VH-VL binders against q9h9l3. Designs and how they scored, part 219

Target 1, 176 residues: q9h9l3
Amino acid sequence: PRKMVAIDCEMVGTGPKGHVSSLARCSIVNYNGDVLYDEYILPPCHIVDYRTRWSGIRKQHMVNATPFKIARGQILKILTGKIVVGHAIHNDFKALQYFHPKSLTRDTSHIPPLNRKADCPENATMSLKHLTKKLLNRDIQVGKSGHSSVEDAQATMELYKLVEVEWEEHLARNPP

## First folded at step 13 (VH-VL)

Design ia111 (framework fv_fezakinumab)
Fold by ESMFold2-Fast, scan of step 13:
Structure ia111 (fold): chain C 176 residues (1-176), chain A 123 residues (1-123), chain B 111 residues (1-111)
Amino acid sequence: as target 1 above (176 residues)
Amino acid sequence: QVQLVQSGAEVKKPGASVKVSCKASGYTFTSYYMHWVRQAPGQGLEWVGWINPYTGDTFYAQKFRGRVTMTRDTSISTAYMELSRLRSDDTAVYYCARSGTYYYDSEPRFDPWGRGTLVTVSS
Amino acid sequence: QAVLTQPPSVSGAPGQRVTISCTGSSSDIGLGYDVHWYQQLPGTAPKLLIYDNSNRPSGVPDRFSGSKSGTSASLAITGLQAEDEADYYCQSYDSSLEGWVFGGGTQLTVL
């Protein structure tokens, strides 16, 4: 059996008009919700838009942030060979410039049984905030000060655990 | 119709640099990675690196780091690979190939490929 | 040197079945990365033949099939035809190299 972790990343805007999403924080938790990694990360490009309302990232967090190349190496050492859970996780992998195997990836934004439990259409992409409120009766991403990637990673792991047995059985019969 | 059209054959002396182009058409240039793969005469395929045309980010295979530079021009949907300090063993056909990004259930697989550019390095 | 191991050559008669192996390691195929296969006819660019272990692109006949188990993958060609004479390459992603890797290629001769 492989170990399982959950990841959530915060991105800031770089490039023309701040339209490129660059990694600026990453949190990784284990199966029990314990923090394995949580660092602010300095993008190699100039930050145009901190996207603070969503990312929670401010200029002060960049002062002692880990440079992207170093942070990426640390993160990949944790993710390699593990089942990685995330919400819309392809965005996190793109920001990391990382190709995790499909067979070891679990995206809580695309698990039909999870949507069904939340009384949502199976084919819809529901937000982490909505699924967490509906299924765990917990409010996350509250207010305008930005999201906590630790809180989001923990919620994502808890959501996955609600459907883990059913979904792992499905994947065993229907390998991606 | 998705096409990758590469520049013509080049003959270079040892120590020179070569810059090969790959013009894309029939799809959104910035939505896919562009890879470069080479093949020496009678030999197998060897991956050189990729460029993300949207961001300009690149990643090169260790063997080529310090000698290869990949760039793109989004205004003409063209990717470039420049290889410097050429040696005779750099003689090869250089291919560009498109790949998807990881997201949307699409692991990167190389499709389509350009027809290749023969680079001959000799005195 | 190729990272993935393929036999240098394989041969068969028309109508027969041939199988081409591709052996990786714990950092690529063994880690769960998908295997893709390319066909290269003499004097041409490689063409995608099989992707994500066993899927066929539009236009590839069903006599070509792929499979994957553990650290290895296989390409099977049934009903062998003269036009199948080509070089075949497997490809995967290697986590330790953080790059795409190819097999050394297999020359298929139709006798």
Scores: ipSAE 0.617, ipTM 0.865, lowest interface PAE 1.8, mean pLDDT 90

Design ia112 (framework fv_fezakinumab)
Fold by ESMFold2-Fast, scan of step 13:
Structure ia112 (fold): chain C 176 residues (1-176), chain A 123 residues (1-123), chain B 111 residues (1-111)
Amino acid sequence: as target 1 above (176 residues)
Amino acid sequence: QVQLVQSGAEVKKPGASVKVSCKASGYTFTSYYMHWVRQAPGQGLEWVGWINPYTGDTFYAQKFRGRVTMTRDTSISTAYMELSRLRSDDTAVYYCARSGTYYYDSTPRFDPWGRGTLVTVSS
Amino acid sequence: QAVLTQPPSVSGAPGQRVTISCTGSSSDIGLGYDVHWYQQLPGTAPKLLIYDNSNRPSGVPDRFSGSKSGTSASLAITGLQAEDEADYYCQSYDSSLEGWVFGGGTQLTVL
């Protein structure tokens, strides 16, 4: 396989009324789904809203969390020069304060062939949970204790692999 | 309609600080990043750093870390760049410039640019 | 020094074609980051001329075009006019510096 990884981040709310999304966990898996990175990350700002229902983050996870600046350096070393797969990945890059080249970015929320395989409108933004259930017959993000970023990153890679050949050919003819 | 209006020219002594302002209009101030780029007389463009007006987060080029501070006031859609411990080689026109954010925009472009603020550092 | 390399000057006669090169490295243009071009008329702020390698903003004449290959990019100006006399800068992003980088600038003289 090509030098390709999948990423999923969990964010907590910081800033006024918790409206700013700050990185609090990051998981990165390789092409085969093996974990390359999975750490809780301590935001530099006060956490106003843990968003636990979605993030799975609680106060106890912050006790030994890696400070943002250190975690960011580690993550960027893994991502640089690789094809990075994610779902609504611009949110992850925003939380990382990172600009990854468009030509090396694959967003499973914006791949028309993937939506087509799931019998969804090609230009709609479908959730990771929906696409995973439809195409992989797997339930992710189950329960009320938050999502697993490892599980989400693994599902994202598997979804991309379903359309990889077709989409890479499309990108070669239509560079972003 | 989109405009960036900068403060007037400044003359400073070595060791002083200067604070330049950039007032935005014609768009949602917090939806775009604001960059600062300088140009010494007869020289090329040099990127200084950026601020996210929504969060107040900043990132500075390595050369300016410890001397530059970027801030904003969302109530008046104005961004500020303060450069301290001025040296003669800080003499330059300082521009503010708007850019897009992280969505697929791997290389944010600068559009529009402010008119520039000449900062002269002389003894 | 500038991170991206441009020739310091280029010249042409009215109606001619000129090209301005912009050479980067494996950490910027070669890594896949896009190239943008700015035109700076004497005494004015730079103005966006070409973005994302080859796209023109509204109001920019078809005479201006951009291209990118490997670690380099080029700006082409056809049908050269006196009003094109200006400084031209390329710009990209460098992953090692985590910052925006500019070429040294090219002064275009219309003979």
Scores: ipSAE 0.610, ipTM 0.850, lowest interface PAE 1.7, mean pLDDT 91

Design ia113 (framework fv_fezakinumab)
Fold by ESMFold2-Fast, scan of step 13:
Structure ia113 (fold): chain C 176 residues (1-176), chain A 123 residues (1-123), chain B 111 residues (1-111)
Amino acid sequence: as target 1 above (176 residues)
Amino acid sequence: QVQLVQSGAEVKKPGASVKVSCKASGYTFTSYYMHWVRQAPGQGLEWVGWINPYTGDTFYAQKFRGRVTMTRDTSISTAYMELSRLRSDDTAVYYCARSGTYYYDSGPKFDPWGRGTLVTVSS
Amino acid sequence: QAVLTQPPSVSGAPGQRVTISCTGSSSDIGLGYDVHWYQQLPGTAPKLLIYDNSNRPSGVPDRFSGSKSGTSASLAITGLQAEDEADYYCQSYDSSLEGWVFGGGTQLTVL
């Protein structure tokens, strides 16, 4: 568990009509929910759509943001060799252009026991907001001013901890 | 069926550039990464780099940085690899190969592969 | 040199078992990255034989199997047949190089 972290990234729209998702913020927390990393990140491409309602990112956050290549190096240093927990985490890894080992990856959007605890179909993909409300009795992603990636990473770690023993035993018997 | 069709053999002089194409069919071109791998005559496989056809983002092996450029044209589902300032030791068969990015579908294994394009660099 | 280490050759008679090793380091296989295996028949492109350590694609017979332990992986071929003569390559991802890496290849000869 001490070598386990949770990650959540915020993306903005770049490319034609803002259809490309580019990394603009990353938060990483440790097993206890303490923040290890939280930075705004400047995409190398022109931002077409800040997607502020979901990302919480505004033009002012880009003024002193860490350039993508530097931020990526810092983030990978933290993730390498650790069990990384996320929600729909493949999107975060794509935004980072990073290939984390499958055996060290935990995706809370695809853990059947977690859905079962939430009284949801085991093979459904449930939102982080829904699972957090059902299982932790906590509201996240409140309002229309954007999500907090720190809050989302913390919630993701807490959700995983609810099924950690059961799921790690499952993975040991059925390696991914 | 999923296919990768590569351009024909090239003969180049040292210092020239070569551009190899890889036309994809039978799947959604932008949903998979495209890799380039080369094999010198009688030698093993060497990874060159990848391109994300959706974004145009690329990543190159350190050995090729500054000499390789990967691009794509989504309208014709074709990926390109251009290698510049050619040396005789760049003589190789150049393969394109598809990989996934999803852990749940056993990505990022390389499947399928193109048939290869022989590039000969000689004076 | 190749980043992953394979023996340059292996041989066996029809019906026998052969094993091909693939040795990595703490930055690739030892870090938890999966190992894939490719078969290359003379004059052809490589073909995926085993993926994610031990899984077979559709059409690959169960005579081929893979395993992984620590910093190493192995490809086992049982009931060896003449058509198995080929070069075999292991592949993984290396965190230090941030790229895919291959073994040097093993030439299998059926005697």
Scores: ipSAE 0.713, ipTM 0.873, lowest interface PAE 1.1, mean pLDDT 91

Design ia114 (framework fv_fezakinumab)
Fold by ESMFold2-Fast, scan of step 13:
Structure ia114 (fold): chain C 176 residues (1-176), chain A 123 residues (1-123), chain B 111 residues (1-111)
Amino acid sequence: as target 1 above (176 residues)
Amino acid sequence: QVQLVQSGAEVKKPGASVKVSCKASGYTFTSYYMHWVRQAPGQGLEWVGWINPYTGDTFYAQKFRGRVTMTRDTSISTAYMELSRLRSDDTAVYYCARSGTYYYDSGPQFDPWGRGTLVTVSS
Amino acid sequence: QAVLTQPPSVSGAPGQRVTISCTGSSSDIGLGYDVHWYQQLPGTAPKLLIYDNSNRPSGVPDRFSGSKSGTSASLAITGLQAEDEADYYCQSYDSSLEGWVFGGGTQLTVL
């Protein structure tokens, strides 16, 4: 079997009016929730909007941040060949400019059995905060100083583990 | 309908630069990646790189780094590929092709393709 | 040479079945990346024929089908017709090259 990791990224706003999401932090944890990677990342483009309420990123975090090109190389070495779990993970992959194999990707915002366990409509996209509270009885993303990508990655892995057996069996019978 | 219209054939001397255009219509230009693929006469397909028209971000195949530059103009929904320091073995048909940005929405497969621009490099 | 390996040619008579193979490595198809197939008629641009291993775009007849196993993929054409005479290319993504890769192409001749 392939190893499994969970990822969560924080993005800041770059480009015209800060509408482009650029990678500014990445956290990766293993199956047990141990941190494999957690770095602040310096975008190659001027930061227009730190989005601090959500990202937790402030100007001081950028002073010694790892340049995007170097951080991307480090992250991809960790992700390559592994099952990667994330929440709305397509946003993380776009920020990384990376195509991960569909068959090795697990998106906890798009797993019908997980929504079903949370008494939510199977076709709805539920937030990580909501699913974590309903299924793990844990509050994440508390306060207004931004999210912890380590906490989010750990919660995402734990959520996936609740449906892992059922979902892996489903994917084996219905390959993506 | 969705169309990619490319600029006309070019004849260049070794050492020159060429700039090929690809004008998109029938869809939201900034919602899809634009790829460039070339095909030398009687040979197979070779991927050159992509541009994200929304951000202007680019990624080039290692073989072309330092010689290729991809740009776009969102006001006219046009992507450009410029190849410099041309050699005779750069003679090829250059295609633009559209792809989606992720698996869930539109996928990474190339559809549609432009009709191609023949670039001939000869002395 | 091409990163993905295809036979340079294949031939069949009208009504017959032909299969075109596409062999990759542990860094592309073997890593789990999907395989796409393109048909190129003489003097034209490539056209998407099969995507994500086995899916057909609207307008592609069900005579065309795709499959993937391990490090290889196959395109099958049943009920072969004269209009199927073309070059066929497989495509995937390669993690070590960080880019899209193509097979060398297979020329199909309808006898």
Scores: ipSAE 0.666, ipTM 0.874, lowest interface PAE 1.5, mean pLDDT 91

Design ia115 (framework fv_fezakinumab)
Fold by ESMFold2-Fast, scan of step 13:
Structure ia115 (fold): chain C 176 residues (1-176), chain A 123 residues (1-123), chain B 111 residues (1-111)
Amino acid sequence: as target 1 above (176 residues)
Amino acid sequence: QVQLVQSGAEVKKPGASVKVSCKASGYTFTSYYMHWVRQAPGQGLEWVGWINPYTGDTFYAQKFRGRVTMTRDTSISTAYMELSRLRSDDTAVYYCARSGTYYYDSGPTFDPWGRGTLVTVSS
Amino acid sequence: QAVLTQPPSVSGAPGQRVTISCTGSSSDIGLGYDVHWYQQLPGTAPKLLIYDNSNRPSGVPDRFSGSKSGTSASLAITGLQAEDEADYYCQSYDSSLEGWVFGGGTQLTVL
């Protein structure tokens, strides 16, 4: 069996009017929820909007942050060859400018059995917060100071574990 | 209706630079990566690099780093590839091609392709 | 040199079946990256023929099919027709190069 990790990233606004989403933090946890990576990341471009309400990123986090090019190399070494779990994971891969194999990618925002367990329409895109509350009876992303990517990655892994056997069997019969 | 229209053929001397353009229409230019792929006469396809038209970010194949520069002009939905210090073995048809898949996929397909720009490097 | 290996040529008679192989390594196809196939008619740009291992774009006949296993992929063409005569290229992504890679191309001759 392939090793499995879960990832969650935080982005800040760069470029004209802060419309570009640039990677500013990445957290990766293993199957048991232990943190393998958690670093603040310095974008190569000027930050115009910290988006703190959602990202939790502030100017002080950038002082000793790892430059994007170095952080990306470290992250890709962890992800390569592993099954990677995320929620709306396309946003994380986009921020990393990374192409992970589809057959090794698990997106908890697009797993019909998971929605079914939460009494939600199978093909709807449900938020991580909603699924975590319904299925794990836990409140995440609480308060006004931004999200914790570690908390989000841990919740994402636990959600996937609820459907892992069923979903892996489905993927074996219906390869993506 | 999606179209990529490339600039015309170029003849250059060794040591010169060439700049090829690719004008996009029929879709939102900033929503897809633009790739450049070349093909020497009678040879296979070789990937040169990509540009993200939204951010201006680029990534080049190692073979071309230091000689290739990709840029874009969003006001006219046009991507550019400039190759400097030309050698005779840079003679090739240079294609632009739009990525056709999402970033989380295993790697974008190339669809559509421009018709190609022949660059001939000769003394 | 091309990163992915294809036979340089293949031939068949009208109505026959041919298969074109595409062999990679543990850093590309073997790592799980999808394989795409392009058809190039003489003097034209390549055209997407098969994407994500086995899917056909609108307008591509069902005579064309793709498959992938281990470090290799294959393109099958059944019911060969004269207009299938072209060069065929496989394409994938290589993690060690962090870039798109192509096969060397296979020239199909319809006898």
Scores: ipSAE 0.554, ipTM 0.841, lowest interface PAE 2.1, mean pLDDT 90

Design ia116 (framework fv_fezakinumab)
Fold by ESMFold2-Fast, scan of step 13:
Structure ia116 (fold): chain C 176 residues (1-176), chain A 123 residues (1-123), chain B 111 residues (1-111)
Amino acid sequence: as target 1 above (176 residues)
Amino acid sequence: QVQLVQSGAEVKKPGASVKVSCKASGYTFTSYYMHWVRQAPGQGLEWVGWINPYTGDTFYAQKFRGRVTMTRDTSISTAYMELSRLRSDDTAVYYCARSGTYYYDSGPLFDPWGRGTLVTVSS
Amino acid sequence: QAVLTQPPSVSGAPGQRVTISCTGSSSDIGLGYDVHWYQQLPGTAPKLLIYDNSNRPSGVPDRFSGSKSGTSASLAITGLQAEDEADYYCQSYDSSLEGWVFGGGTQLTVL
């Protein structure tokens, strides 16, 4: 079997009017929820909007942050060849400028059995916060100080584990 | 109708630089990545790199790093590829091609392609 | 040289079936990356023929099909027609090179 990790990234706004999402933190956990990687990341472009309420990123975190190019290399070494779990994971891969194989990607925002267990429409895109509350009876992303990418990655892995057997069997019969 | 219109043929001497343009129409220029691919006479296709027209971010194949520069002008929906320090083996047709993002899903296919720009490098 | 391996040529008579193979390695097709196929008619730019292993863009007839298994992919053309005479290229993504890679191309001759 292939090893599995979960990822969650925090982005800040760069570019005109802060509309570009640039990587500012990345957390990766293993199958058991142990942290493999958790670093603040310095974007190569000027930060226009820290998006602190959601990202948890503040100017202080940028002082000793790992430059984007170096952080990206470290992250890709961890992800390559593994099954990578995330929530709306295309946003994380876009921020990493990384193309992970579709067959090794698991997006908990697009797994019909997960929505079914949460009594939600199978094809709806539900938030990580909602699924975690419904299925794990745990509140994440609480308060106004920003989200923890470690907490989000851990919750994402636990959500996937609820449907892992069923979903892996489905993917074997219906390859992406 | 989606269309990519490339600049005309160029003849350059070794050591010179060439800048090829690709003007997009019929779609939102900033919503798709632009790739550059070359083909030497009688040879196969070789990927050069991409540019994200929205951000200006670029990514180049290792072989071309230090010699290629990709830029864009959003006001005229035009992408550019400049190749410097030209050698005779840079003689090729250079194509631009549109793609979605390089995400893990169906985004990174190349469609449409420009008609190509022949660049000849000779003394 | 090309990263993905294709036969340099293939031939068939009108109405026949031909297949074109595309062989990669553990860093591209074998790692799970999708395979795309392009048709290049003489003197023209390549045109997308098959994407994500087996999907057809609008306008591509169903006699063109693609498949993928392990480190390899195949393009099948049934009911071969004179208009199919072209060069065919497979494409994937290679993790070691961090870029898109093409096969060397296969010249299809319709006899």
Scores: ipSAE 0.648, ipTM 0.850, lowest interface PAE 1.5, mean pLDDT 90

Design ia117 (framework fv_fezakinumab)
Fold by ESMFold2-Fast, scan of step 13:
Structure ia117 (fold): chain C 176 residues (1-176), chain A 123 residues (1-123), chain B 111 residues (1-111)
Amino acid sequence: as target 1 above (176 residues)
Amino acid sequence: QVQLVQSGAEVKKPGASVKVSCKASGYTFTSYYMHWVRQAPGQGLEWVGWINPYTGDTFYAQKFRGRVTMTRDTSISTAYMELSRLRSDDTAVYYCARSGTYYYDSGPHFDPWGRGTLVTVSS
Amino acid sequence: QAVLTQPPSVSGAPGQRVTISCTGSSSDIGLGYDVHWYQQLPGTAPKLLIYDNSNRPSGVPDRFSGSKSGTSASLAITGLQAEDEADYYCQSYDSSLEGWVFGGGTQLTVL
């Protein structure tokens, strides 16, 4: 069987009016929630908007941050060949400029059985915060100082584990 | 109708540079990646790299790094590929081709393709 | 050398079925990346024939079908016609190269 990891990335705004999302932090945890990777990442472009309310990233975090090209190489070595779990994971992959195989990708924002367990419409896109509170009775992303990508990655893995058996059976019957 | 119109054939000497253009129409230029693929006479298809027209970000196949530069001009919906230090074995038809940017796609397909630009490198 | 392996040629008579194979490795098709197929008529640019393993673009007849299993993919053409004579290329994404890869191409001859 393939190993499984969960990922969560934080992005800052670059480009015209800060409209481009550039990778500025990445956290990866293993199946048990242990941290495999957690680094602040320096975008190659000038940061226009730190988006601190959501990202938790401040100018101080960029001082010794790992340059994007180096960080990307490190991250892809961890992700390659593994089942990767995330929430709205398209955004993380886009920030990494990385195409992961769909058959090895698990997006907790698009798993109908998970929404069903949370008493939510099966095809709705629910936030990580909502699903975590409803199903794990845990508050994440609390306060005004930004999200913890470690906390988000850990919550994402725990959410996936609630539906893992059912969803893996579904994917075996309905290959992507 | 979505179209990619490429510049005309080029004849270059070894050591020169060539710049091929690809003008897009019929869609939002910045919403799709632009790829470059080449085909030497009688040979197969070889991927060169891509550009994100929205950001200007590029990614090149390892074989072409240091010799290829991809750029774009959003005001005229045109992508460019410049290949430097040309060798005779760079003689090929160079195609531009469009792909989606949706990262749930497991390596998105190319559609449409330009008609190609023949670049001949000879003494 | 092409990264994906295709037979260099295949032939059939009008009305027959032909199958073109595409074999990859553990870093591309075997890792789960989708396979796409392109038809290239003599003197023209490649045209998308099949995408995401088995989907047809508008205008491609159902005589063309794709499938994928393990490290390999196949293009099937039924009811073979003279105008199907072309080169066929498979394509996937390779994680070790971080780029798109093509098969060497298969020349289909309609006898």
Scores: ipSAE 0.677, ipTM 0.885, lowest interface PAE 1.6, mean pLDDT 92

Design ia118 (framework fv_fezakinumab)
Fold by ESMFold2-Fast, scan of step 13:
Structure ia118 (fold): chain C 176 residues (1-176), chain A 123 residues (1-123), chain B 111 residues (1-111)
Amino acid sequence: as target 1 above (176 residues)
Amino acid sequence: QVQLVQSGAEVKKPGASVKVSCKASGYTFTSYYMHWVRQAPGQGLEWVGWINPYTGDTFYAQKFRGRVTMTRDTSISTAYMELSRLRSDDTAVYYCARSGTYYYDSGPAFDPWGRGTLVTVSS
Amino acid sequence: QAVLTQPPSVSGAPGQRVTISCTGSSSDIGLGYDVHWYQQLPGTAPKLLIYDNSNRPSGVPDRFSGSKSGTSASLAITGLQAEDEADYYCQSYDSSLEGWVFGGGTQLTVL
């Protein structure tokens, strides 16, 4: 049996005009929602835009942050061989410069049964905030101070659990 | 039409550097990874590395680290691979090839490929 | 030096079925990474033949099919034709190398 984890990353803006999304925090939780990893991460490039309103990241968090190369190694050791759950997870994997197997990836922004339970169009890309409110009756990402990637990873795992049996059966019959 | 056009054949002395170009057209250059793959005469395919044209980020196969540098120029949709301190066993056809990621519009398979650039290293 | 193992050659007569195996390890195919197949005609660049284990790009005949199980993948060619003479390469991703890996290639001869 493969173990399952959920991941959520926060990105800051680097590169020209801060348009490049660079990893600045990563949180990983296990199936029960316990935190396996939660670190601030120092990008190898100069931070142009902290995107604090969304990321919750400030200059103070970077002072003793784990360098990207080291953090990436730690994160990949946790993810390798596990089913990884995320929301719009392609952004997280891109920031990690990581190729996780498609067969072991679960993206809650692209699970038709989950949208159906939320009374949303099956092929629409719904935000984590919307799905969490509709299906878990919980408000996340509140206000302008940014949000906890731990909270987002926990919500993502709980959302996946709502459709896990149905979706795993679907994937077994229709391999990705 | 999507195509990758590579620079012409090169002949180099051992110890020299070579820089191969790959000009992309027919798609958004910054939306796909560009890979470099080589093939020695009569031999199989060997992956060299990739560049993300949007960010400039690169990742190289262990064998080539310290000798290869990949760059791009987004204004002309062109990727470059420079291999330094050339040895006779670097003689190969060098291909550029496009891929997406597991989670973007294009999948991770390499499509299309450039026609290849023969690099001959001899004294 | 190839990471994935393919037979060096395979042969068949016109109209027959041939299969080409591709064997990996627990760090690539066995870890769940998809397998892609490329056809290389003499003197040409490789061309994508099968992607994500079993899918065909536009223009590839349905005579070509792919499958994957455990640490191995297979390319099947039915109704073999003279035009199918080529080198065939499998490809996957290896987590320990953090890179793309190819099989050593299989030369298909149509008798």
Scores: ipSAE 0.675, ipTM 0.878, lowest interface PAE 1.5, mean pLDDT 91

